# Designs tried in a protein design chat: miniprotein binders against b1l550. Part 171

Target 1, 279 residues: b1l550
Amino acid sequence: MRLPEELLERARDIHSEAPSHRIKLDRVGSFGLKVPVEFKGFLLLAEADVWVSLPEGRRGVDLSRQVEAIYELSNPPKDPFSLCREAAISLLEKLNYADSSGVSIRFDAPLQDGESLKYYGVEISSIASDEIINKIRVEILGMTACPCTAELIRAYKSSEIAATHTQRSLGILEVSTKAEHPDPDKLASIIERAMSSPLRTYTKRPDEGGLVIRSLSNARLAEDVVREMIHLFLEEFGHLPEDTHILAAVRSMESVHMHDIYAERSFSLDEIRKEISSH
Key: E = the ipSAE of ESMFold2; O = the ipSAE of OpenDDE; V2 = 0.75 times the mean of E and O plus 0.25 times the DockQ between their complexes.

## First folded at step 16 (miniprotein)

Design le9 (at its last look DockQ between E and O 0.90; V2 from the best seeds 0.80)
Fold by OpenDDE base, look of step 16:
Structure le9 (fold): chain B 279 residues (1-279), chain A 82 residues (1-82)
Amino acid sequence: as target 1 above (279 residues)
Amino acid sequence: DPLKEAFKYFMEAYRLIQEAWRLLRKGDVEEAAEEYEEALEKLEEALEIAKEAGNERLIRMIKHMIEWVKEEIERLEKKLKG
């Protein structure tokens, strides 16, 4: 049932009124929208957040225009990167009182694993203000083997391949840049290569055994994983702008403890290059 | 509406930048540089229209993007000469 148009003309525009308190808000928007995106040949239903800043003299944001902005651009479905960037700009156009806008799109990215699929988590964001900043966060699970326990067991049993505990570890790469969002598959690959071994959705018994043996032969601390992620990132993405900001992190779900081990490093490309060159 | 027109040119410029990125991923540096040059022209047009519209936010955004695109063009030109 639509309200009669005549009644709408009599209604005050509440959003354009002066607020009781003249305070600017940083983000006002719609969170948890569902938008179709095309990614690597898959049509995915992604979760999206859209927001703008609100000036101190305006009571509210026209939320319908925000929703319209992203859905106009999502039909037909397109890649989530261009959708994110263009939607951020469109928000500023549609809501001309806003000083800044932002879009975030989240989904599980399919990754081929033999005849099956595994996945990694992706969050793509774009923020438009004086500049357009593109942000991507990739999360993927891998396996780590503990070198400390391995050394203890080696010392005790004098074995060449020492048994050690293994656990799932979540690797995280977050990149913020003025340039294009880095390739999420490449980021996921960096994380997996930094681990003792990748995870597999489907393994036959011989393959499973081999995976574990490889992990034991490539035992790594959480700290090792983060450092390796950074190293590999610099090799693949060292061409990005110097002001590009990176977060590399790992959360190891330790199998011998009730708690997780966490390690991270936040840096700009300029900073980390200076650090490495000084050594 | 001058503001709407300015955003149109801005969006067109940004799409050209996105195309440049696509080309760079393929290793097509020369073609990417051409797309950036075209984007720069669109940004300059957008800037003039935005000034007419009197939108200070958009003016700042365009100016920053112009400077960034110029830097990118210079970077690519150095790669092509080296």
Scores: ipSAE 0.806, ipTM 0.940, lowest interface PAE 0.6, mean pLDDT 92
Fold by ESMFold2, look of step 16:
Structure le9 (fold): chain B 279 residues (1-279), chain A 82 residues (1-82)
Amino acid sequence: as target 1 above (279 residues)
Amino acid sequence: DPLKEAFKYFMEAYRLIQEAWRLLRKGDVEEAAEEYEEALEKLEEALEIAKEAGNERLIRMIKHMIEWVKEEIERLEKKLKG
């Protein structure tokens, strides 16, 4: 049923009214939108959130204008990064009472994995206010091998026994910058290279043995995985603005423990450079 | 609407900035600098219109982007010299 258009002239514009309690809100939005994106030749169904700030004098957000900001740009499907950044700008245009806007887009990114594909998690966002800040979070699983147990086993039997527990570990890199979103594949590569070994979609027994042997040869503490991620990040992305903020973290699902181990470091580029250059 | 027009020029500038990013990924430093210069022209047009509209937040956003683009051009010019 379509209602008569004449009702628009008679009805109150509820959203433009002042609220009973004049309190500004930081994020008012539509969350869980399904949007098509094109990433590396794949058409993916991504999940998007869009929001704006709401001043204390405005009761509500125009929902249709808010959703319009991203859906108009998503047809035809395009790369999620330009969609994210441009939608954030479009939100400020369409909802011009807001001081800030934000868009996030989440998808599983494909990676070639031998003869198959694997996927890693990507969440990008763009926040537009006086500046435009582009944020990306990448999560990818790898394999880690515990060096403490490896050393105990070497001491117990002899240097000839190479064994320790191995486990899946989730590596996380999150970057906020004024520049373009970092390439998620490069972030995923940094995380995997910091691990003891990559995880594969599938392996045959000889290849599986090789991955385990590789991980034992590269036994690393979760703390050292994070340090290596930071080192590799600086090599690849040290050119970003000095106020770029990074979170590097690993969550290790330890095979011999009832709980996960977690390590993280947050820093800006200018902060970490000063830290490294000091002795 | 002047505010809509200012956002139009700002979006055009931002798309040029994104093209500069694409060119830099390919190693095309001189071409990226040219895109940044064109983006700066669009930003100056957006700024004039935003001032007519009197939107202080948009004015600040455009000014910050102008400063950022100028810094990027300077960075690329140093790279081209070296």
Scores: ipSAE 0.715, ipTM 0.915, lowest interface PAE 1.2, mean pLDDT 88
ESMFold2 (binder alone), look of step 16: mean pLDDT 85; pTM 0.828

Design lf1 (at its last look DockQ between E and O 0.68; V2 from the best seeds 0.00; counts 0 for: pae E 2.1 > 1.5)
Fold by ESMFold2, look of step 16:
Formats: structure tokens, sequence, C-alpha cells
Structure lf1 (fold): chain B 279 residues (1-279), chain A 95 residues (1-95)
């Protein structure tokens, strides 16, 4: 049952009142919204979060206007980066009591994998205030081969047997920058190239053999994968602003162990360049 | 499937027009467009080749059912609106 419009005219506006405790809130919003997007010719269902800051003198946020801001921009479906930035700007315009707004959009991005598709995880955000900060996180699985076990096997009786254990490893690149979001496919490519070999959804026996042989020829510790990801990132994206912040990480799901191995490094471009030049 | 994408885009166009008609107080014409949009989304669901594409089509079908329910509410057919909302919830549970 919808309430009569005349009752709304008599009711006090709870959201615009002062709260009992005058404390600023950093993020108040609607999380888990389903939104259609178009990414590189694919129509995909994404999950979005929208929020604004709330000053200490305002009791609540008009959540319906937040939801409207992103849905008005989502039909027809458009690329998630434009949607993210435009919605963040629209939130500040519509909710002028806020000093900042944010939008995040999560989706599975398709990659061509022979005649099949595989997907990798993408989360983007745009945070608007007196400037806009863009963040992207990419997660993609690859294959790693352990160099320690490979060396032990090679040393055993001086055999020519090339063997070691291989496992799935989740690579993570997260970038925060004042520039436009980096292309997620390029970030995914960096992660895969840092691994011992890419992970396929389907391979034929000769191709499977080739992947394993490539992995053995390119055996890497999780730590080495993170370092390689950073090296490749700097080669591709070293042009970004110096205060761009990056997190590079790997979670290795070791096939011979009951637990995961994790390695990470966070840095700004300025910081990592100084570190490298000092060595 | 290129047909999958074409069906969805056509459904989105019909939905956009139907939403405008609902806001303008023309639920009968909106229902005509929404029925066509649902048929297109259902065909896209049948063509979906993986989980992400299946979820996209399912979400769109549920969204259309919710818009149809709004239209029937404006026409005073609350029983039909309730049936459509129930169907929308069932579709959303599969997501």
Amino acid sequence: as target 1 above (279 residues)
Amino acid sequence: SPEYRKLLLEAFELIREAKKLLEEGNPEEALRLLEKAFELAQRAFELAEDDPRTRMALWLMAYIRRLQAEAYKKLGDLERAKELLEEARELEEEL
C-alpha cells in the first residue's frame, strides 16, 4: 500500500534533522546493487556500491536518490568506467550536503581463451571530491611451478628429469591514481606473464604438455611472481602520476601443502623508483 | 553469440520506452512493450553460453517482471501484480 501524498507533506524530514551525536560519517550508501554494463562488446551483470560522506549536522542520507543516480546512467548499458565516474559526479551534484562520493563496480571480465572464454575479476571505483581518484583491482588465476622442488629433483643423482609441483596462483594488482583507470586486460596480462604459465579453461594434450614444460622452464617463487609483476607494471604503466599507489600480491594454492602462501608489496611509483635506483 | 547481444539491446530499448510510458501514466502501452521485452530476454536466456551471461538474462527477466507489476498496479489489477512480483523473486533467487 502506497501512502497518500498529503501525509508526506505533514511528516517531518528525518534525514535533514541533526543527529543526537554529531559525528561525520565517511561512507553512507547503498551496497550490492545489480547494474548492467557493457565491457568490450559484452553485456554483463555487475554489482555496484554507491555512497556519499555525511556531515556531522545531518542525520541521514536520501538513499533513493543515490540509487536513482546510478540506475539513470545504466540504461542503455555503457562501459563500467564511464558509469563509475559519471555516477560518482552525479552523486555529489544530487546530494550537495556531502563533501565526497564514491562508486564501486565489480564484474567478471571476459578474456578470449582459444575458442572459449575465461573470466577474471575486476573491481573499479571512482571517489569524487575536489578531485577524482580512480581505483582498479584485478584478480586472475595463473599457474606456478616451484623452483625449490625443481632444483632438488635435478640434483638428485644428477638426473635429467625436469619435474616439480605446479599449482594455481591468484595474482592481484590494485592501482589508485588521479589518471584514468588502467585497462584491466593489460593488468591481467601483466599478472599472467609474471606467472610460470597462464591457466586455460580447456587445452588439448599437446597444448597441456606445452604449458607444463613452459612452467618448468619458468619456475618461480610467489615472491618472484610479485617482483616480476612490479617490473612488468613499471614497464607498461610507468607513465602514470608519481603519486599513483599500487599493490601487487600473489596467493599461491600450493599443491603439496594444506595452506596458501601469500606475498605482497604496496608502493607509490615515486617510492619504487627510488628503491630500484638505490641498488 | 551475437544474437544474444542483439536480443538484450533490443530489450533494453523497449524497457527504456516502457519506463517513460509508466511515468507518463500509460500502463497499457507500457505492458505491450514489456511483453515483447520479456520475450527477447527469455530468448537471450536460452542462448546464454556461460554463467555470467545466464545471470545477465535472468536479472533482466526479473527486472521486466517488476516493471510489469508496476503497470498492473496502475491498472488496479493487484492480483496480477502480486503474481509477477513472486515470479521476479523466483528469478532473482537463481542469481
Scores: ipSAE 0.532, ipTM 0.848, lowest interface PAE 2.1, mean pLDDT 87
Fold by OpenDDE base, look of step 16:
Order: structure tokens, then sequence, then C-alpha cells
Structure lf1 (fold): chain B 279 residues (1-279), chain A 95 residues (1-95)
């Protein structure tokens, strides 16, 4: 049934009405949108969240305009970093009643692993207000070998090769900065280098033994991994603004326990530099 | 594959033009472009190795069906619009 155009003109804009309770909302938007992006030459379907703030005097947000804003910017597909930033800005322009906006884009990033691809998780965000804050979260799986068990076995068997248990560990780097989004591949590389060894998609390679041996030779606690991640991050990204905030974390899916081991450190670049300089 | 990418990018271009035509009040020409875009997306889908992470072609097919439905609504063909929306829904369920 096509509503007569005349009726549409007479219909109240419900969204522009005063709410029953004059309360500002921080985020109102559409979550779980599917949007095309281009990442390193790959066309990927990403998930996106878009939101704006809602002033106390407005009942609702024009959600259709939000969706239009991101889709307009998504054709042709572009890099998710630019998409996040541009969409966040566009939202503020299109929804002039909002004092803040945000966009988050999530996808699995392809990473070359020999002749194959492996993937790591990426979430890219931009929040626009009086300033733009860019956020990126990278998650990638690696392998850790336990140094404690290795030492126990060494002590017991006097073996040159320290046998130990290994497990999958999820490394996380989250960076919030007023600068451009850090390179997610570099972040993923930092995480992998901080672990005992990377994971490989296909183990049919004579390289499986090599990976295990490498892991055993680089036995690390979850705590060691986090510290190494921070160290490597400072070497690669120490040029970022001092107010850049970082979360470095590891979740180790322990093979000898039914529970996971978790370690994290949250810090600003300024704080961590002061800490390191004091020792 | 390079061909897969090419097909998708061409489809996106046609969609962009079709949207412009819809805004300009030319749904008939928009539909012609959207049909071509759908064919390209379908070919891309056929070339896609069943990688669940790169389901772009499938999504694009569904998206095009939705745009076609919008165009038919503008033309007053609500029946065809409904059929296309259902097809879009079915495609989206596979994402």
Amino acid sequence: as target 1 above (279 residues)
Amino acid sequence: SPEYRKLLLEAFELIREAKKLLEEGNPEEALRLLEKAFELAQRAFELAEDDPRTRMALWLMAYIRRLQAEAYKKLGDLERAKELLEEARELEEEL
C-alpha cells in the first residue's frame, strides 16, 4: 500500500519531538551493518557500527541518514581507516544536532603466510567530536611455551632440550590516538614476535617441527609476552603522540589447566616512558 | 582473483550510477544498470572460492535486489518489489 505523499508531508517528525524525559544519550545508532571495504587489495565485507550522540531535547536519531552516510562513503569500497574517519565526520555534518559521532569497523584481516593466507581480527574505530580519536584493536593467535615446566623437566631429566607444554595464546593490542590509525599488520607482527612462535595455517610443512623447536627455544610466560609486546610497540610506534593510549594483553589458553591465563597492561606513551626511564 | 575483483568493482560502479538515477527520478534506467550489476555480482560469486570471509559477492547480490525493489516501488510495481525483497532476504540468510 503506497501511502499518499500528502500524508507523509503531514506526518509529524517523531524523531524531532521533545522526549518525555530530557536526557542526553551518548550513543544512538545502527550496529552490525555489513559494509564493503578494501584492505591491502582485498575486497572484504566488514561489520560496522555507526552512532551519534542525541541531545536531551530530541526524541530520536534519524537512523536512515546514518546508514546512508556510511554506504555513500563505501562505494567504491575504500580502506577501512579512511571510511571510519570520513564516516564519523560525515555523521556530524548530516546530523547537526549531534555533538559526537562514532564508527567502528570489524573484519578479519588477511595476512600472508607463505603461499597461504591466515587471518587476524581487526576493529577500527573513529570517534569525532571537538577532536577525532582513532582506535584500532588487533587480535592474533600465536603459540607460547611454558618456561616453568621446561625448567622442571630440565631439572628432572637433565635434558638439553627442554620439553614443555605449549598452548595457543591470543595477543591483543589496542591503540587509541589522535594520530592516524597504526598499521594493523605491524601490530600483528609485534604480537607474533612477542610470543614463542606464530601459528601456521597449514602444518604439512616440514616447518611444523621447526615451529615447535622455535617455541621451545623461546619459552615465555604470558607476562613475558605482554612485556615484550610493549617493548616492541615502543620501538615501532614510539613516535605517536604522548597521550596515545595502549592496551597490551594476552589470553593464554593453557593446555594443562581448564582455565585461561590472562595478563594485561594499560598505559599512555607518556606514562610508560617515565616508568622505563626511572629504572 | 583479479577477475573477481574487476567484476565486483564494475558492479559497484553500476550501483553508484543506478543510485544517482534513482535520486534523479529515473527508476527504469536504474533498473537496467542494476540488472547488469547483478549479473556481474553473480559471476563474481561463481568465481569466489567458498571463503566465508569474502562473501562480498553474495552481499552485493542481496544489496542489488534491495535497490531493484526500491526502483520497482517507485514505479508502482509493489508485487515485483516484494518478490525482490524476499530474494534479498534469502541471499542475506546465507551470509
Scores: ipSAE 0.398, ipTM 0.750, lowest interface PAE 1.2, mean pLDDT 89
ESMFold2 (binder alone), look of step 16: mean pLDDT 88; pTM 0.890

Design lf10 (at its last look DockQ between E and O 0.53; V2 from the best seeds 0.00; counts 0 for: pae E 5.7 > 1.5)
Fold by OpenDDE base, look of step 16:
Structure lf10 (fold): chain B 279 residues (1-279), chain A 95 residues (1-95)
Amino acid sequence: as target 1 above (279 residues)
Amino acid sequence: SPEYRKLLLEAFKLIREAKKLLEEGNPEEALRLLEKAFELAQRAFELAEYDPRTRMALWLMAYIRELQAEAYKKLGDLERAKELLEEARELEEEL
């Protein structure tokens, strides 16, 4: 049943009414939208969250306008970075009562792995207010080999290559900056290079053996991985603004324990530069 | 594949044109474009090897069915609209 257009004109705009309690809300929006994006020549279905702030004097947000804002920009599909920034700006333009907006886009990013593809998790965000802050979170699995167990086994059995337990480890880099979003492939590469070895989608027997041997020869604690991630990040992205904030983290899914090992460091570029220079 | 991408992009183009036609009050012509778009999306789905790219094709197929349903509602064919919405739902469940 289409409500007669005449009735719609008479209906009170509930969203524009004064709320019972005059309280500003930081984020009101639609979460879990599906949006097409183009990433490195791939057309991918991403999940998107869109939100704006709500002033104290307005009861609700025009959610339809939020959804329209991102979908208008999504056809034709474009890169998620531009989509994120443009949508955040468009939200403020369309919803002029909001003083801030935000967009988050999540997808599995394809990464070439020989003749196949592997994927890593990406979340791209932009928050618009007086300034635009761009955020990117990259998560990729790698492999770590434990140096402690290796040393114990070496002490017990004289071997050139010490056996040790290996596990999957999730590396995380989150970057918040006023600059453009950092390249997620570069971030993923940093994480993989910081670990004992990358994971492969498929391995032939010789390749598998080589991967394991490489891992054993490059045994690293979770702490080592995080430190290496930071080091590599500084080498690659040291040109970013000094107020750029970084979270480097590793969650090691330990094979010998029922629990995971977690290590992280949060820092700004200026802070970490000062720390390193002091040594 | 380059073909997969081409198919989807062409489908998106047709969808955009169809939406415009729907807004302009031309649901019949919109339906013609949407039918072509669906065929393209379906071909793209067939080319996809059950990777994340398959999801895009499925989503697009579902979205096209929804738009077709809207067009049929505008034409007063509620029965066909209901059928298409059900098909859209079934496709979405596979996402």
Scores: ipSAE 0.376, ipTM 0.758, lowest interface PAE 1.1, mean pLDDT 89
Fold by ESMFold2, look of step 16:
Structure lf10 (fold): chain B 279 residues (1-279), chain A 95 residues (1-95)
Amino acid sequence: as target 1 above (279 residues)
Amino acid sequence: SPEYRKLLLEAFKLIREAKKLLEEGNPEEALRLLEKAFELAQRAFELAEYDPRTRMALWLMAYIRELQAEAYKKLGDLERAKELLEEARELEEEL
């Protein structure tokens, strides 16, 4: 089989170092880099992704310069938010053919848990072009107690104390804003306060009982946890720019079901305020 | 803990100096600093109490072994360099 000769006239000359198909690429980069960071006095190993846009007329990206952009800034270890933002700017400086760049940094953040520590998941990013957009995702586990089962059991008990199933639930807040990244500890606190009770690294038996009693006193549907997260977010971060975008979600690993429950709402600040004021 | 952080920051300073010495063609002095850096990272590993801090200490120990291997290659001791790279790989497998 032979290709028609007229196609050769439409094909790009690969010897001119342009791609055969002039198509812009949105993200070309190096993913899964290990970088040290300093977060709230802790030295942690984070995972980073770095990328740039690639214009339609350029065949490839200088990969070593991408890695250089974040590596030069990561020793000595520094605050991951500053590292993220500064590396994104450095990528545009080093790869001047790109019209945008991005950096993502993921780490497990320590959080005080009584006399010990627990951790929660953090992923931040900065996307640089003619402006910088900062994103943060926080994930933290808590405990939820089912109000539906609690109501059923209340009908059969002689005691005022209700019982119900409790389970581990993962709360999620994502924020995308032109402002600086929100404090991840405050986001984690919002998620935990929206749950029936926080989870502990370990407890002694009297303290374990207290956690269970707290959860039963704050029985909540996954849907209500999401609504409470939004309410608490607006109280703490209502000052952010109006075009700030948020996702609030809960995934509940229901102890008496074979499946998870998931609830989610995404919104901008101006959208949610208009929605609330209409009620 | 404050001791964990102090150990790692000192190790990072020694690593930075050792890398400069390697670039300047002084692998023997770089090895002296890398031995000290490894001891500090190992002590930090022994102090680590939870997984993200354990992974940080292990990563640093593996990185130091790679730098030591680079130094021994410059000194012509390829057998020692190979042993150090294998140890680095073993440490990375625990990450």
Scores: ipSAE 0.139, ipTM 0.635, lowest interface PAE 5.7, mean pLDDT 85
ESMFold2 (binder alone), look of step 16: mean pLDDT 87; pTM 0.876

Design lf11 (at its last look DockQ between E and O 0.73; V2 from the best seeds 0.00; counts 0 for: pae E 3.9 > 1.5)
Fold by OpenDDE base, look of step 16:
Structure lf11 (fold): chain B 279 residues (1-279), chain A 95 residues (1-95)
Amino acid sequence: as target 1 above (279 residues)
Amino acid sequence: SPEYRKLLLEAFELIREAKKLLEEGNPEEALRLLEKAFELAQRAFELAKHDPRTRMALWLMAYIRRLQAEAYKKLGDLERAKELLEEARELEEEL
């Protein structure tokens, strides 16, 4: 049944009405949208969240306009960084009652692993207000070998290569900056280099052996990994604005325990530079 | 694959044009473009059916069905629009 066009014109805009309670909302939007993106030549279906602030005097947000804004920008598919930033800006333009907007785009990023692909998690965000803040979160699995157990076994058996337990560890780098989004592949590389070894999708026996030996020879605590991540991050991204905020974290899925080990450091670039210079 | 990418990009182009035609009040021509876009997306889907992470073609097929439904609604064919929406839903359940 088509509602007569005349009835649509007569219908009150519920969203523009005054709310019963005049309270501003920080985020109102659509979450879990599927949007096409192009990342490093790959066409990927990403998950996206879009939102705006809602002033105290407006009952609701025009959600259809939000969805339209991101889809208009998604055809043709573009890089998720530009999409995120442009969509955040477009939301403010289209929804002029909002003082802030935000877009978050999540996908599994392909990474070349020999002849195969492995993936790491990426979440790209932009928040627009008086300023634009760009955020990126990268998560990638690696392998850690425990130096403590290695030392115990070395002490016991006097072996040149000390056996130790290994586990999968999730490394996390989250960067919030007024600059452009940092390169997620570089962030992933930092995480992998900070661990005992990377993970491989497919290994032949000799390659697997080499990977394990490398891990054992580069045994690291979760704490060591986080510190190394920070160190490598500063070397690669030390040029970012001083107010850039970073979270470096590792979740080690310990093989000898039923629980995970977690370590993190949150810092701004100015804070961490001062800390390092003081030593 | 390069072919997969090409098919999808061509489909996206047709969709963009079809949307413009829908806005301009030309649903019949829009439907012709959307049909071609669907065929391209379907071919792309067949090329990538073994890659669970490349759900783009499947999503695009569903999206096209929704746009076709919109076009049929504009033409007054509500029955066909309903059928297409159901197909879109079924495709989306596989995402």
Scores: ipSAE 0.368, ipTM 0.739, lowest interface PAE 1.1, mean pLDDT 89
Fold by ESMFold2, look of step 16:
Structure lf11 (fold): chain B 279 residues (1-279), chain A 95 residues (1-95)
Amino acid sequence: as target 1 above (279 residues)
Amino acid sequence: SPEYRKLLLEAFELIREAKKLLEEGNPEEALRLLEKAFELAQRAFELAKHDPRTRMALWLMAYIRRLQAEAYKKLGDLERAKELLEEARELEEEL
């Protein structure tokens, strides 16, 4: 159904009016947009959220201009990090009544897994105001092996061969920084290396045995996976600004329990360096 | 596959040129490009119709239909624009 165009001539500009209740809003936007991106040679359909702040004296946001801002930049498809940052800047330019803007982009990133691909979760964002803050969250599944059960089995027969239960664990790294977004593949690698073994899309029987043997050799508590993530992150990304904020976490889907085990640590680079130096 | 990627990138190029033509007030030429872009996206869809990658091709087909609707609105053919928007919605529901 199409409304008469004559109404547009006579209609009030509702967006530019003052609202009945003069209250600032932090985020007003369009969420769940589908946008094309190119990530490391792959054309992916990502999901994006866009928003701006709304001052107390303005009744509404020009939502069509928000959508326009990101779609103008999405053809030709380009890397999601440039798209994210450029769209956030464009929003602030196009909607000059706002004092901040933000863009989030979510996609499943392909990762080479032998002759096949596996995927891990990526969400990036850029928040623009008087500065630009970039955030990235990476989630990838790996395998953990319980060291407590391994030690009990070793002690039972004084065996040189350990056995224990293994399970899937979801590793999480989240980084908020004034620098450019860290490479998600490097974050995913840190998570996988912190675990007992990576998960594979497909393994032949000899390769499956190798993964299990590796996991037994690297049995780790969820707490120690988080500690190892932090250690490896500092080795690779310790050069980021001191006020860079990190969250490292693991949710372990324990095979012998009906519930998950969770461990996390949040810190800034400045905080963690002081903590480590004090021990 | 390489053919799938090539078809989609060619469609994106045609779309970019068509959008410029729409902004310049030339919807007839934009429609010619958009029809070709749709054919390329449709071929990409057929190559991958039993593959999760069909989502990109399907989304692009819907996007092209929305741009075609914009072009027909500029030409005053509101009935055709309405038909194209409905087709776009049907394609989006399959995503």
Scores: ipSAE 0.269, ipTM 0.710, lowest interface PAE 3.9, mean pLDDT 85
ESMFold2 (binder alone), look of step 16: mean pLDDT 88; pTM 0.898

Design lf12 (at its last look DockQ between E and O 0.73; V2 from the best seeds 0.00; counts 0 for: pae E 2.3 > 1.5)
Fold by ESMFold2, look of step 16:
Structure lf12 (fold): chain B 279 residues (1-279), chain A 95 residues (1-95)
Amino acid sequence: as target 1 above (279 residues)
Amino acid sequence: SPEYRKLLLEAFELIREAKKLLEEGNPEEALRLLEKAFELAQRAFELAEDDPRTRMALWLMAEIRRLQAEAYKKLGDLERAKELLEEARELEEEL
């Protein structure tokens, strides 16, 4: 059963009406959209969120035009950073009652891991208004080795035994800036280099021994991983605008404990440089 | 894989052209392109070497089935459209 087309002329345009309570909304959108992207030669399925602000005098958002803004730009597949920025701008153009828009795109980014690929998590966003603010979050697993247990074992057995517990740890870097999105591969590299050892997709027994030996020689607390991430970040990205905001964090899935350990630090580039120079 | 990428890019091009044909009121020609696109996506699915690439190919196969259903609706073949939408749902469940 299809409704008569003539009814469209008589129906109220609910979305353009004033609401009963005139309160602006910051984010009204469509979340969990599947979109194709091309990242460094790989065609990947990403998940996107799109939204706009809604002024106090408008009851609703034209959701079909909102979704159209990103789908029109997604074929042919393009790099996710261009898609994100262009879609955010298109949203403001298509939904001219909004004073801001936003697009987030999440995908698994490939990294070479020996002869195979491993993947790490990337979420980017662009928020457009009078200016564009770009945000990127990278999450990648690595391996950490506990220095406290290593020291106890060394003290218990004279110097000839090197052992401690190791575990998977999730490293996180999140950057919010007016500059271009930082390269996610460089962020992932910073996180992995801050860990005791990288985590491999596939490891044969001799290679597993090597990973454990490397982790023992580079045992670190979760707190120290975060500190190392910050120093490596400043070395690579200290050129970004001073008001750039960063979050550096580690969640360690301790193999000896029933619960995770978490450490984090948020800062602006201006703030952290002053802090370091004071020591 | 270079062949995987080539197959998918060709499928995306055919999809873009088919969508234009649907907007122009030419669902029969759109269906011819979509049949070719599905074969390419299916070949890419068979070549996929890991879960992310498998998911990409499956999603594209499901999208093609939805577009085919749209074309059959425009031709008045609602039974065929329903069959294609069910197949698309089955493909999406594997995601």
Scores: ipSAE 0.518, ipTM 0.845, lowest interface PAE 2.3, mean pLDDT 87
Fold by OpenDDE base, look of step 16:
Structure lf12 (fold): chain B 279 residues (1-279), chain A 95 residues (1-95)
Amino acid sequence: as target 1 above (279 residues)
Amino acid sequence: SPEYRKLLLEAFELIREAKKLLEEGNPEEALRLLEKAFELAQRAFELAEDDPRTRMALWLMAEIRRLQAEAYKKLGDLERAKELLEEARELEEEL
């Protein structure tokens, strides 16, 4: 049933009314939208969150305008970085009562693994206000081998190659910067290089053996992985602004324990440079 | 595949044009474009070989059904609009 246009003109704009309580909200929007993106030549269906701030004097946000803003920018599909930034800006332009906006886009990023593809998790965000802050979170699985058990077995059997337990470990790099979003493939590479070995989607027996041997020869604690991630990050991304914030973390799904081991460091580039220079 | 990408991009273009036509009050022409877009998306879906990560084609098919429903609503055919919305829902459940 189409409501007569005349009735629509008579209807109060509920969203523009004064709220019962004059309280500003930081984030109001639509979460879990499906949006098409193009990433490295792949057309991917991403999940997106869009939001704006709501002033204390306005009851609600025009949610339809938010959804429209991101969908207008999504056809044709574009890179998720540009989409994120442009959508955040567009939201502020379309919703002039908002002093801040944000967009988050999540997808599994394809990564070439020989003749196959593996995937890692990506979340790209932009927050717009008087400035634009770009955020990227990358998560990728790798393998770690325990150096402690290796040392115990070495001591016991006097073998050159000590057996040790291995486990899957999730590496996380989150970067927030006023610069452009860092390259997620580079971030994923840093995580993989910081671990004992990468994971492979498909391995032939010789390749599998080589992967395991590499892991055993590069045994690392979760703490070692995080430190290595930071080190490699500084080498690759040390050119970013000093106020760039980084979270480096590892969750090791331990094979000998029922619980996971977790290690993290949060820091700014300025902070970590001062720390390293003091040694 | 290159063909898959081509089909999807062509479908996106038709959808964009159809949306403009709907805004301009030309639902009949919009429906013609949407029909073509649906065929392209369906062909793309067939080429995707059930890759759970390439659900773009299914999503497009659902979006096209919604837009078709909108066009039929503008034309006053509410029954057809309801059918298309149900089809869109069914497609989305597969996502």
Scores: ipSAE 0.437, ipTM 0.774, lowest interface PAE 1.0, mean pLDDT 89
ESMFold2 (binder alone), look of step 16: mean pLDDT 90; pTM 0.917

